Miniprotein binders against a2bj90. Designs and how they scored, part 15

Target 1, 235 residues: a2bj90
Amino acid sequence: MSRSARRKTSALNTVLRVVEVFASIQGEGPFTGTYSVFVRLAGCNLRCPFCDTRYAWSLEAGKPLGVEELVEEIARYEPSLVVITGGEPLLQRHPLNSLVEGLESLGLRVQLETNGILPAPARDEQLWRVYHVVSPKDVPVRVPGAKLHPSWVDYARATGRAWFKFLVANEQHVREVAEYVAKLGIPRSRVYIMPLTPEKLDMKELLELHSRIASLAVKWRLNFSPRLHLLVQLP

## First folded at step 11 (miniprotein)

Design IA1
Fold by ESMFold2, fold request of step 20:
Structure IA1 (fold): chain B 235 residues (1-235), chain A 84 residues (1-84)
Amino acid sequence: as target 1 above (235 residues)
Amino acid sequence: SPEDVIREIDETLEKVWELVAKALEAERRGNLEEAERYQREALELMRKAAELARRIGHEELEREIREYIELIERLIEIIRKARK
């Protein structure tokens, strides 16, 4: 490999397009309540109707940041968890693996949020070693182009480092999720149902929806995920 | 029927993301020529999906597909810049 080719490969895998970096509480899924730094990457391969981060859809929404610079910025927050999210972070897979390497070298725990369309990490990827919360958009309300890559189920079984989270509004949605995860062989202990929240709910409506979905989680023996950051008014 | 065309668009989008996944793997392996080839194949399929959406007059889906076209074009541009 020529010196020029090696330099190009290094530059290609050392720059991420980043929309924002901020400290908050992880409000969803198995790490709910954890003091976290969120790294929102630009670009998405879906246009979900209830996306609350539409500003990250375009790759041009992100500013180029060097991976080493980003690691230093994240470390200054002293996070208990680094949450890599976006858009769809796996669109920037190569430099994302470099970021994960840098964060792990500092002993920082990392969680990825993904819609699961792009494949699960291979064993030789740095992403193999981190936690993943996968939010399929096949069910209950299908988003065009959404198909959970089957490797995510295999990855979850092999590593125990993936969970599956579904937005639901009612019991019909929960039944569809239950059927879907059973068909794929996903254990219910790895499944979270979470309230599908419209963008303009008052607090009373938000609490009522949480109560309804939590009751359904108990009834269907699934894990419940709040949207805690909305309840406590954090970003 | 319009439902059949929407299903065809949906399946085409699934194929597009499969090709993008192959491009990302090629990129990870340092094979930028192969990465570009997969992205260009993905772009061709995405343009066909856009044509289907136009044929049935589905304006919202067509706009979403145009945004995906822009994404893929930008990914190709990044690969080309890295190849120089």
Scores: ipSAE 0.880, ipTM 0.950, lowest interface PAE 0.5, mean pLDDT 91
Fold by ESMFold2, look of step 11:
Structure IA1 (fold): chain B 235 residues (1-235), chain A 84 residues (1-84)
Amino acid sequence: as target 1 above (235 residues)
Amino acid sequence: SPEDVIREIDETLEKVWELVAKALEAERRGNLEEAERYQREALELMRKAAELARRIGHEELEREIREYIELIERLIEIIRKARK
């Protein structure tokens, strides 16, 4: 690229709008139980009724932070996993790739959480080499505009670095998920069903829901994801 | 019917996010003029989606689409500041 164009994109590729950075345990998906640092990026391209992080929807909810300073902040926690989440992190794609490059240079394992509407990483992106947990919102939640981009299935098959996680409340939801993943050709080994908690539940209710959904996961031969952080009362 | 309009809104939103994806790729490649063009096309389609939601009286969906309009406007502003 020309020197003029390179100069114009430098600041654009080095600043992220960040809502929060904090240490906790990854409570969901294939890396459940891992000591993690969470980086919540601002902005979202969905308005899911059951979103538990509505405060990250607006791009203005995030503070502009330099990627290099953010890498240093994350490193101080000495995490076993860096979880990039949000809103929808892929809305800040270019500086996100810069963040991933910095984290990988320190040997940090990175996982991205996405609703899968924007396409999967290309081979020339730093994001190509990180792990992805994709949470489609077109079944059973049926959120308008929430179509899983087909590149995620291709990416998962090509790399083995993506899993698909679905919020479910009952067996009818599980049946819908099973039909959906079969139609898309997503193998059961890449599918997680997770308890749908649209409102705050007391501990007894939360455990009962976990038990019910876990039993359904066994019945339908799908992976089960807890919401472990809720069970152990961590952020 | 309202169901047909909802389907049209869904299809329109899908096209919007495809255009946003193209804008983000152009941004990553340093082609900020192209990035802004894609975002402005996305914004026009999003305004069409808002009009459709108003037509059927779907207040919650219309409110959500207005928030998406704000998002795209902010993305355009960021691109324009980088171009300045």
Scores: ipSAE 0.841, ipTM 0.930, lowest interface PAE 0.6, mean pLDDT 91
Fold by ESMFold2, look of step 19:
Structure IA1 (fold): chain B 235 residues (1-235), chain A 84 residues (1-84)
Amino acid sequence: as target 1 above (235 residues)
Amino acid sequence: SPEDVIREIDETLEKVWELVAKALEAERRGNLEEAERYQREALELMRKAAELARRIGHEELEREIREYIELIERLIEIIRKARK
């Protein structure tokens, strides 16, 4: 270990603002069905109308936790996957890289969920080796300030460790997503469409929406993501 | 027009997050002075966005932008503490 690394312990690399840590099933994207521990980080750089985790928007919603303590807490669950989510986890980039280092030293697999506004990992970041599910918020419904950083497409091509997930309610939305990903050069094999629930839905309505969006995924040759945790009523 | 101001706010928010990204990269490289400078520039732009939202009477957008101001102010405090 280097002298400079040992002397520069600070909140920047040792403390995360954490809203909650809990075990559940990853319900969305390429790892759907995996026994997971979720780490929800506080703070977000967007105010999406359809956000289902508004309680994580403020940085003050998170409690300060030491990275080493957090690694031990996560490890006790014996997860098959650690999902880092939030708010927007990349706002806490420096200590997040430290968390990833600790988790990977224990052989734990890590997935990050991000809105993609902040850049993809650099080759010398611990996050470089992590799986990423990127949810751009500039289509089909634009959120002010949302712009996918172009490095995510480059990262996905270079590493194969990024997928792009879009909330859609109907075929018009799917068409807009298809045009967007084609413009950016994102291969359809990396694209997921997922049901958008803009209002409270009962279980029948939720299942019907899943059926419609899954059918559209087949029609448009895109991957389908359920919201499995909603269907099975897990957190 | 109000539509032109809303577009200007949207573009300003994009620039703010670009500056925050530069601050995070500077932090990663150990350049805390530069990181703080980028966050202060982001804060100034965000304050301009808040003023624009107030000018057109868009209360909900102004409230959201003021929440972003609080976020950036907290990020600056974290950097300042690390520099001390």
Scores: ipSAE 0.879, ipTM 0.949, lowest interface PAE 0.5, mean pLDDT 91
Fold by OpenDDE base, fold request of step 20:
Structure IA1 (fold): chain B 235 residues (1-235), chain A 84 residues (1-84)
Amino acid sequence: as target 1 above (235 residues)
Amino acid sequence: SPEDVIREIDETLEKVWELVAKALEAERRGNLEEAERYQREALELMRKAAELARRIGHEELEREIREYIELIERLIEIIRKARK
């Protein structure tokens, strides 16, 4: 086997730490309403106080799965979209590129959820070809260590396959997002604001929050992302 | 001030993630020795950040940074296994 073939067969490129795999509806961002398989990867480089998936923060929260086995598992659901999420999926960048290659070989569409701290894909990575929803954690609520890597703005311009999703609780947050995206030169058509839900809200409170944030999205000329899965009580 | 120390920790965490990014890029190029070096530099900075958090008595932040230390240690182990 050539040195190149040995690199492709290394566990570094072929094994993912996976917390869970499940089918649901994509509840957030540009693909809202899409029947999706979610692959939640383990490990995160943030400790967001509002995180709803804290159980995925440790790499040990995930089981080691082979990329080939995972592709077969995903394919059985016949998804309209594969959503790669977790803590931070790009911490497992190399085996994730192998996963994307396998999924694309089956004609499956892939969407990545990332906090945008790690660099955007390079042109020679399989990840270059997929869709990305970047959720910066430096605005409006700054999480320590969170800084959007500039390459995501360049990737968005070059490919049209990236969107930016911000968690907001009020009009001040929406203002800060609007100023931030203007400063970075991110087109408003690529920006989504989504309700920040730090606590378990009842359905009435959740709907009221959605209505308020949606109205602010219209006022500020930004796209609105629901938390659709919460509204329809899906995972 | 404690606020200045918190800012220093935040800046340190940013540098850590820059080093992790460099490690991932080195791995992509197939230079696992360089990747391990960057992760070890990141680990050293995280240990310094944990000590800063301890000194100001910010127990929650110290805990979070220790969890990041564990994360980076696991990333180093993955690289080390791939080098064997």
Scores: ipSAE 0.861, ipTM 0.943, lowest interface PAE 0.5, mean pLDDT 94
Fold by ESMFold2, fold request of step 20:
Structure IA1 (fold): chain B 235 residues (1-235), chain A 84 residues (1-84)
Amino acid sequence: as target 1 above (235 residues)
Amino acid sequence: SPEDVIREIDETLEKVWELVAKALEAERRGNLEEAERYQREALELMRKAAELARRIGHEELEREIREYIELIERLIEIIRKARK
């Protein structure tokens, strides 16, 4: 590869389209309660009707940001966890691997949030070493174009670094999730159900929904994920 | 029937994201010509999906597909600028 080609490839792997960077508490999934820095990447390959981050759907919503500069900014927060989310972060896979490399070189723990349509990391990717929370959109209500890539189940078995999280509103949804994960061979210990929150719930309604979904998690022997940041009114 | 066309669109979208996955892998390996080729193939299929949605008058799905077209066009522009 010539110097010109290497420079062009390097530019591709050193710039990310970033919507926002902010500190907060991880409110969902297995790392709930952790002081975190969130990096929201632009672009998404789905249009979920219940998405609460529609502003990240377009790549144009993101500002181009150098990976080295981003690593330095994140490190200054002294996070216990770096959460990479979006849109769909794996659309920017190559520079994302560079970001992960920089973060891990500083000993920072990284979690990725993905809809699982694009494949799980290969062994030679820096993403192989990070934690993943995968939110398939095939169930309980299929979003057009959604299909969990089968490599995520293989990745979870091989590494123990992936969990599967599903938004549910009622017991029918939970039943569909249970059937889906059983069919795919995903053990219950790796499955989280989480309240599907409509826009503008008041606190009483939010707590009632949490209580209902948590009770269903116990009944169906699945893990429960809150939306803790909503309960404590953090971003 | 409209339901059959919606199913065809859904299957087409799945194929599009498979092609995008191939493009991203090619990009990761430094094969920018191959990456662009896969993205352009994905774009061709996405335009077909948009036509199907328009044919059955499914306005919301057509709008979503047009947004995916914009996404893929932007990804192609990024690859093309890196190739220059």
Scores: ipSAE 0.878, ipTM 0.949, lowest interface PAE 0.5, mean pLDDT 91

Design IA1
Fold by OpenDDE base, look of step 14:
Structure IA1 (fold): chain B 235 residues (1-235), chain A 84 residues (1-84)
Amino acid sequence: as target 1 above (235 residues)
Amino acid sequence: SPEDVIREIDETLEKVWELVAKALEAERRGNLEEAERYQREALELMRKAAELARRIGHEELEREIREYIELIERLIEIIRKARK
């Protein structure tokens, strides 16, 4: 590769568009309760009607940050986990691999949140080494253009570092999830159902919804994800 | 029917994200020309999807697709800047 080709790939690989960086507790999925730094990346390839972070949909909602500077910022929080989220983090796949490399060099654990539309990491990517929580948006509530890329099932089987989290509002949704994961050959031990929360729920309504969905998780022999951050009023 | 058009839009959006994935893979391999080609193909499909949404009078879906057009245009701009 010519010196010119290396310089040109450098700018693509070294800058992320970041909406926010903050410390909190991971409220969802297999890492619930973990003290985490959240890195919310800008840009999303979906417009989910139930999205809590609509402000991150545009790439322009994020500020350009250097990967090195971002690693230093994250490290200052002394996190037990770094959660990469946003709109869709894998839209910034290349600089994201550089970020992961930097974080892992410091011994930090990394978990990615993704909608699963874009392919799972290849074996030669730094992203191959991290944990992934995939949130399909084709079941039970279909978002236009949403389709789980098959490579995520293969990645989960190969590495054991992927889980699938589904938003559900009722027993019909839980049935559809159960049928979907059975069809795809996803083991139930890797499946989480999480409450689909409408806007403007009070705490009583939120607790009642959690109770109903948790009971359905037991009935259908699936894992339950809370929205713990909403229950404890953290970001 | 409007329902058939919505289905066609969904299928078009799926193809767009497959092209975006191919572009990202081309970038990873250092082939920025190929990456830009895939993104431009994705952009053209998104424009067709927006026109389909407009024809059936689905204003919300048209708005969403226009936001996706802006996303892809920005991705193309990033690649183009890296190619200079």
Scores: ipSAE 0.863, ipTM 0.944, lowest interface PAE 0.5, mean pLDDT 94
Fold by OpenDDE base, fold request of step 20:
Structure IA1 (fold): chain B 235 residues (1-235), chain A 84 residues (1-84)
Amino acid sequence: as target 1 above (235 residues)
Amino acid sequence: SPEDVIREIDETLEKVWELVAKALEAERRGNLEEAERYQREALELMRKAAELARRIGHEELEREIREYIELIERLIEIIRKARK
């Protein structure tokens, strides 16, 4: 009678602090237009002045949810993609690996959104298997403490499952991004530029900004990410 | 100069996130004592960064660093609960 030692999975590995779970269309990056369930995790290691999700900065803004319960909740939406976002999801790295394992066991595709400060997944992590959109915050607008961890470039090269999304407001920002990715050896095909939107743009101003940044993307031979959810008035 | 102090704070914050990363790796290996040690070192660096921000009168940056202190304190509490 082999006593399978039930490793008491520590609460460290089984509980996430979650701000919200909702279904919408992925509005940004390589998966734009995909019907997605968004899981917004609590806690962030940055205070970006342009952040649109400031309510997720504190770990206390999230409720503790069990990984198993969260997998069941997500599955009920029948998503084409699960987007893990928040403040910084990788602050909850261990229970996040457990979540990914659960979702992958159901055949669900997972995309992570991260600021790229914390190291890329190791090969033995469940996170190694998912898609990552990395949004560096050191270029073009430097946020204090923001530095892209070099392992993300290595991960992108090794797996082909990472993209880099940069917030830009003008051509100078696009130039700085182009120089930065060239210096780091990031292929241009993996780079997205996205409009840096002030909080108070009307729809006309938002469209004009999208048009300008899209034109710059063509000029600089970079991919363009819309903020599609803002354009179609979805969450 | 205030600009030099801001740079020092920025470099300190980078080191803090390196320590947080080391703590997360220690947790992955099951060494919660080592994880807590790294988080405590991170906390001490954050306290120094807050003092630097205060000295130059950068109230916004001081506030942000205090919120990071709270974040790291919560991470330490999570580790401590897992060690019991």
Scores: ipSAE 0.867, ipTM 0.945, lowest interface PAE 0.5, mean pLDDT 94
Fold by ESMFold2, look of step 14:
Parts: C-alpha cells; structure tokens; sequence
Structure IA1 (fold): chain B 235 residues (1-235), chain A 84 residues (1-84)
C-alpha cells in the first residue's frame, strides 16, 4: 500500500456491459476458421444501415458482468481465440483493458473488432498487445459521424497487429476502398474486402457474391474475407 | 440549406466522439473529474446535433442522435457511480 499508487477498484475497471458470450468459428478477417469465443459488448457510437447486430446498439442491452467472472466463463470454452466485438467495444475501454489483462494472463489469444472511430491503443494499454480488425465506416458509403482515427494506421505500422476490413458489393466500392487506403498509406497486405450481405440473402446469392468479391480481391491485390459463418450457418 | 445542416450534424458527431475519446483516456488515467467534464461537453454538443436534426425534420437522424444522448448519459452515470 505504501510503495505504489494503488488503482481504485470500481465498476469502471471491473464491470463490463455484455450482450452475449458464445462459442463459434471466427468467420471473417485474418483469423477466419479459428475456434473462438465471442464476447459481444453493448453500446455503439454508430447506427450503420447494414449492421447485423443492431440488438447490441444500446448500452442497456448488456448485462453487467464482472471481469474476473467473465474471464472464468471464457476460459471454460477452451478457445483458440477470444473475439471481443459489439457494438463498439472501445466505448468500455477501461474495463476492457482489465478483461484483456485477465485473458492474456491465461495465455489466451485476443482479437478486437472495432469501427476505428476511437483511438488505437496506447503503448501502456493492455490492448496494445492484442490483434485488431478495424472496419472503417466512412468508405465506400459514409455513415454519419464515422471517421477513422488516424492513430490506427500508425498503430498498424508500428505493431503489425491491425488489419482493415471493408464491406463491398461491387467493383466501384472496391475502387473507392483502394483509393481510400492508398491516401491513408495503409499497405494492401493489411486490407481485406468482404461481401456486403443483405439480411435475407439466399445461399445461392451468398455464394455468387462471395465468388464475385473474391475475384475482385485477386484483381486488386487485396486480401479477401469471407463471411464463413453465414456460409456454414453458424452464429 | 438542409444539406449544410446535415454536414454540420456530421461534423458535430465527429467532435462528440473526439470528446468521448478524451473522456475514456481520462478514465484510464484515473482522472474521473476530467472524464465527466469531457462527457458532459460531448452531451451538450450531441443535444445541439439533435436540435439541428429536428429543425430540418430529419426524423431518423434525430432518433439516432437521441440514442447517442442516452449512451452518453449512461456513461456519465457510470463515472458518477465510480466517484462515490
């Protein structure tokens, strides 16, 4: 007690508002196919028309859950990857850093999904050491209030632990993404294009869209992300 | 024009999220007074954005902004509870 500044324990650093915790397969981005536990945090700072998790928009959609008990619940699944998503998880930044600390103490690999409006991790944050998939919402179609924080590009270059993922429906969207990432200096090795899927797309349409977007990824020398969980009908 | 007002709302939302980012950093540093101050400044700007949306009759955007107001109000209450 006398030799170090003890951080106050409070709801701010020990409680998260959690919508759901479940096991599935990571269906998107660089860790596609990995057996994962998903932790969906409540609250979002955007209202994207194409959001497929609108039930997580309100902070009140989440139940308060202690970080330590959440770590124990996650560990029981024996995941290969812990995916922290939401809403926008960085709205609960302080207790999120505590969760990451607990998960890393057990040797669990962590990936965060974010819309990138809030800044990238600082070097003294536990989040600095985890992987991030950043999905900017100001291209190809701008969502009001969306602006990628410039720190994400610096973070990706400094650490190699961030990738950028964009929903696209056609080649014009891909061109706009390519121009955007070039302007920001994002290396194409860090860029994923992913099919923009309507809520009620049948399987044939899903496969055709995947094929089209994958071909565009090859043409434009970008990484392709499927929506694998939709193709194999997992949550 | 309505287009100018929508652009102003969009820019205001960007400023709100910058203030929220500052509040979150203050929280991380343990400065809860500063964190609350930033969130209340963000809330004031968000209420201005809601009024702008109402003025031009953009009902969907106004509804979305009022949901953001609720979010920020909840974040403030969490900070205030931690301060007690």
Amino acid sequence: as target 1 above (235 residues)
Amino acid sequence: SPEDVIREIDETLEKVWELVAKALEAERRGNLEEAERYQREALELMRKAAELARRIGHEELEREIREYIELIERLIEIIRKARK
Scores: ipSAE 0.888, ipTM 0.954, lowest interface PAE 0.5, mean pLDDT 91
Fold by OpenDDE base, look of step 11:
Structure IA1 (fold): chain B 235 residues (1-235), chain A 84 residues (1-84)
Amino acid sequence: as target 1 above (235 residues)
Amino acid sequence: SPEDVIREIDETLEKVWELVAKALEAERRGNLEEAERYQREALELMRKAAELARRIGHEELEREIREYIELIERLIEIIRKARK
């Protein structure tokens, strides 16, 4: 890269559009129960009808924040894990790599949450070193334009640092997930099913749904992800 | 048929995200001109998809695609600011 190209790329790599930063318990996936700082990035390349974070869909929903300032803010919480989420974090891929570099320099563990439409990290990216929870939106509930990029399967095999989390409402959805992961050659040990929660479930209905989906996970020999934050009434 | 048009829109959206991926890769390589070109191509495809949704009267899908157009326009603006 020329000195000019490095300067121009530096400007792109220093600022993130951030919706919110907060401390909570990771409620989902392989790190469930971990004290975490959540960084919700703005902008999404999907409009999932079941999305619980619709306020993050626009890039304008986020404020511009410098990477260094964000690293300092995160570090003050003394997190056991930093969770990068939002709309779709990989839309801000370059400044996100800079953020990861800063966090890793402090010895902080990082998890990314992504819809899997954009390609997996390359070996030369800082994102290669972190944990990834990929949530495909092509199965079982198809969102228009959603397709799992095949590089995520390759990344999972190469690194062991990726898991796939699928939203399911019933046994037919679980069957479709089982067939899909078998076809792609994703090991069942890397697959989580999670309850698809409609809007306005009460606590009783939420527990009943969790119980049903957990029983299906056992039956189909898949991992179960709760929505623990909803069950314990944390953000 | 409206179903065929919806399928065409879906395929178009998949191509858009492939172009966005190429733009991000071009940015990584420091080629902001190439990145902007891919995003503009993505924007053009999104505009075509919005028109297809409009023609079949799928208002919800048209709205979603318009929001994607706004997203891509903002991504282009970010690249343009970095090129100056």
Scores: ipSAE 0.840, ipTM 0.935, lowest interface PAE 0.6, mean pLDDT 94
Fold by OpenDDE base, look of step 19:
Structure IA1 (fold): chain B 235 residues (1-235), chain A 84 residues (1-84)
Amino acid sequence: as target 1 above (235 residues)
Amino acid sequence: SPEDVIREIDETLEKVWELVAKALEAERRGNLEEAERYQREALELMRKAAELARRIGHEELEREIREYIELIERLIEIIRKARK
C-alpha cells in the first residue's frame, strides 16, 4: 500500500455516524439486566415495518463522531457492557472495528446487535472478539432483502459468542423459528424468542404478551428474551 | 404476476447486500476503486428494483427501495471522498 492509500483508509476507519449514546439497562437477549451504554449507529439496510428506531434508518440521521472521542464518552459512564446497535452497525464495519479496539483496550465488554445480512466477522477483525446478537429478519416475518448470511452460523459454532434472537407474535411463529434453526443446525441454547410488540400496547397488554411468549419459549424449549426496558420504562 | 415481481425484487435486494458486503471487504483490503465499483453495481440493481416496484404499483416498496438508493449513494460518496 502506498503512504497515500494508508492515509485514505485511515480516514475511513476513524469516524462513525452516531445517532445517540445513552446509558440504560440491556433489556434484551443474553445480557438482559446489564448496565450498558448504548451506541446507536446510523444507517440501515432494512425497513422493517415493526422497527421502533426508524429515525436511525438514514446515514444522515447520525452525526460524524471520531472513534477516540466516542471511546472517551463511553468510558465516562463506567458501563458493565457497551452495546453497539442502530440501524445496521455493520454498514460502518471499518470504523466499528476501530471502536471495538479502543473499547477493549479499556477492558470494556462489547456486544453487537445485527440483522445478520452482512457477513460475520473474520478472524483478523476486532469484531471477532466481541459478543454478537443476530436478529434474522427473514423468519418468521420476512422483510424484503433479508437473508441470514451463512457465516453467522459458522461464527457461532467456532466462537460461542453469537446468539440468534427472533421476533415472534404467536405459536406459529415459534414453530417456524424452531424449524428454521433446526434446518441451519443452530443449537437451541443459542436461540432466543422475543415478543413482537405492536405499537401502542399498554402495560397490561405488554405483560400479557410477554407471558404468552415466555410460555411458548418453555413449551418449545427455547430461550426467552424480554423487552425489559419497555417493562421498566427505560430507554 | 405481482407476486413474481415481488419475489424478483426480494432476490434483487439480496444481491445488493452481497455486493455491499464485497465493497466492505474491498475497503478492508484498501482497494477503494473495487469498493466503489461494487457499490455502483449495487446501486444499479437497486434502481432496477425500484422500477419493478413502480410497475406493479407497490408504492410503499418503491419508497423503501428509493431510501436504499440514497443509502448506497451516500456510501459511494464516502468512498469517493476517501479516494481523493
Scores: ipSAE 0.857, ipTM 0.942, lowest interface PAE 0.5, mean pLDDT 94

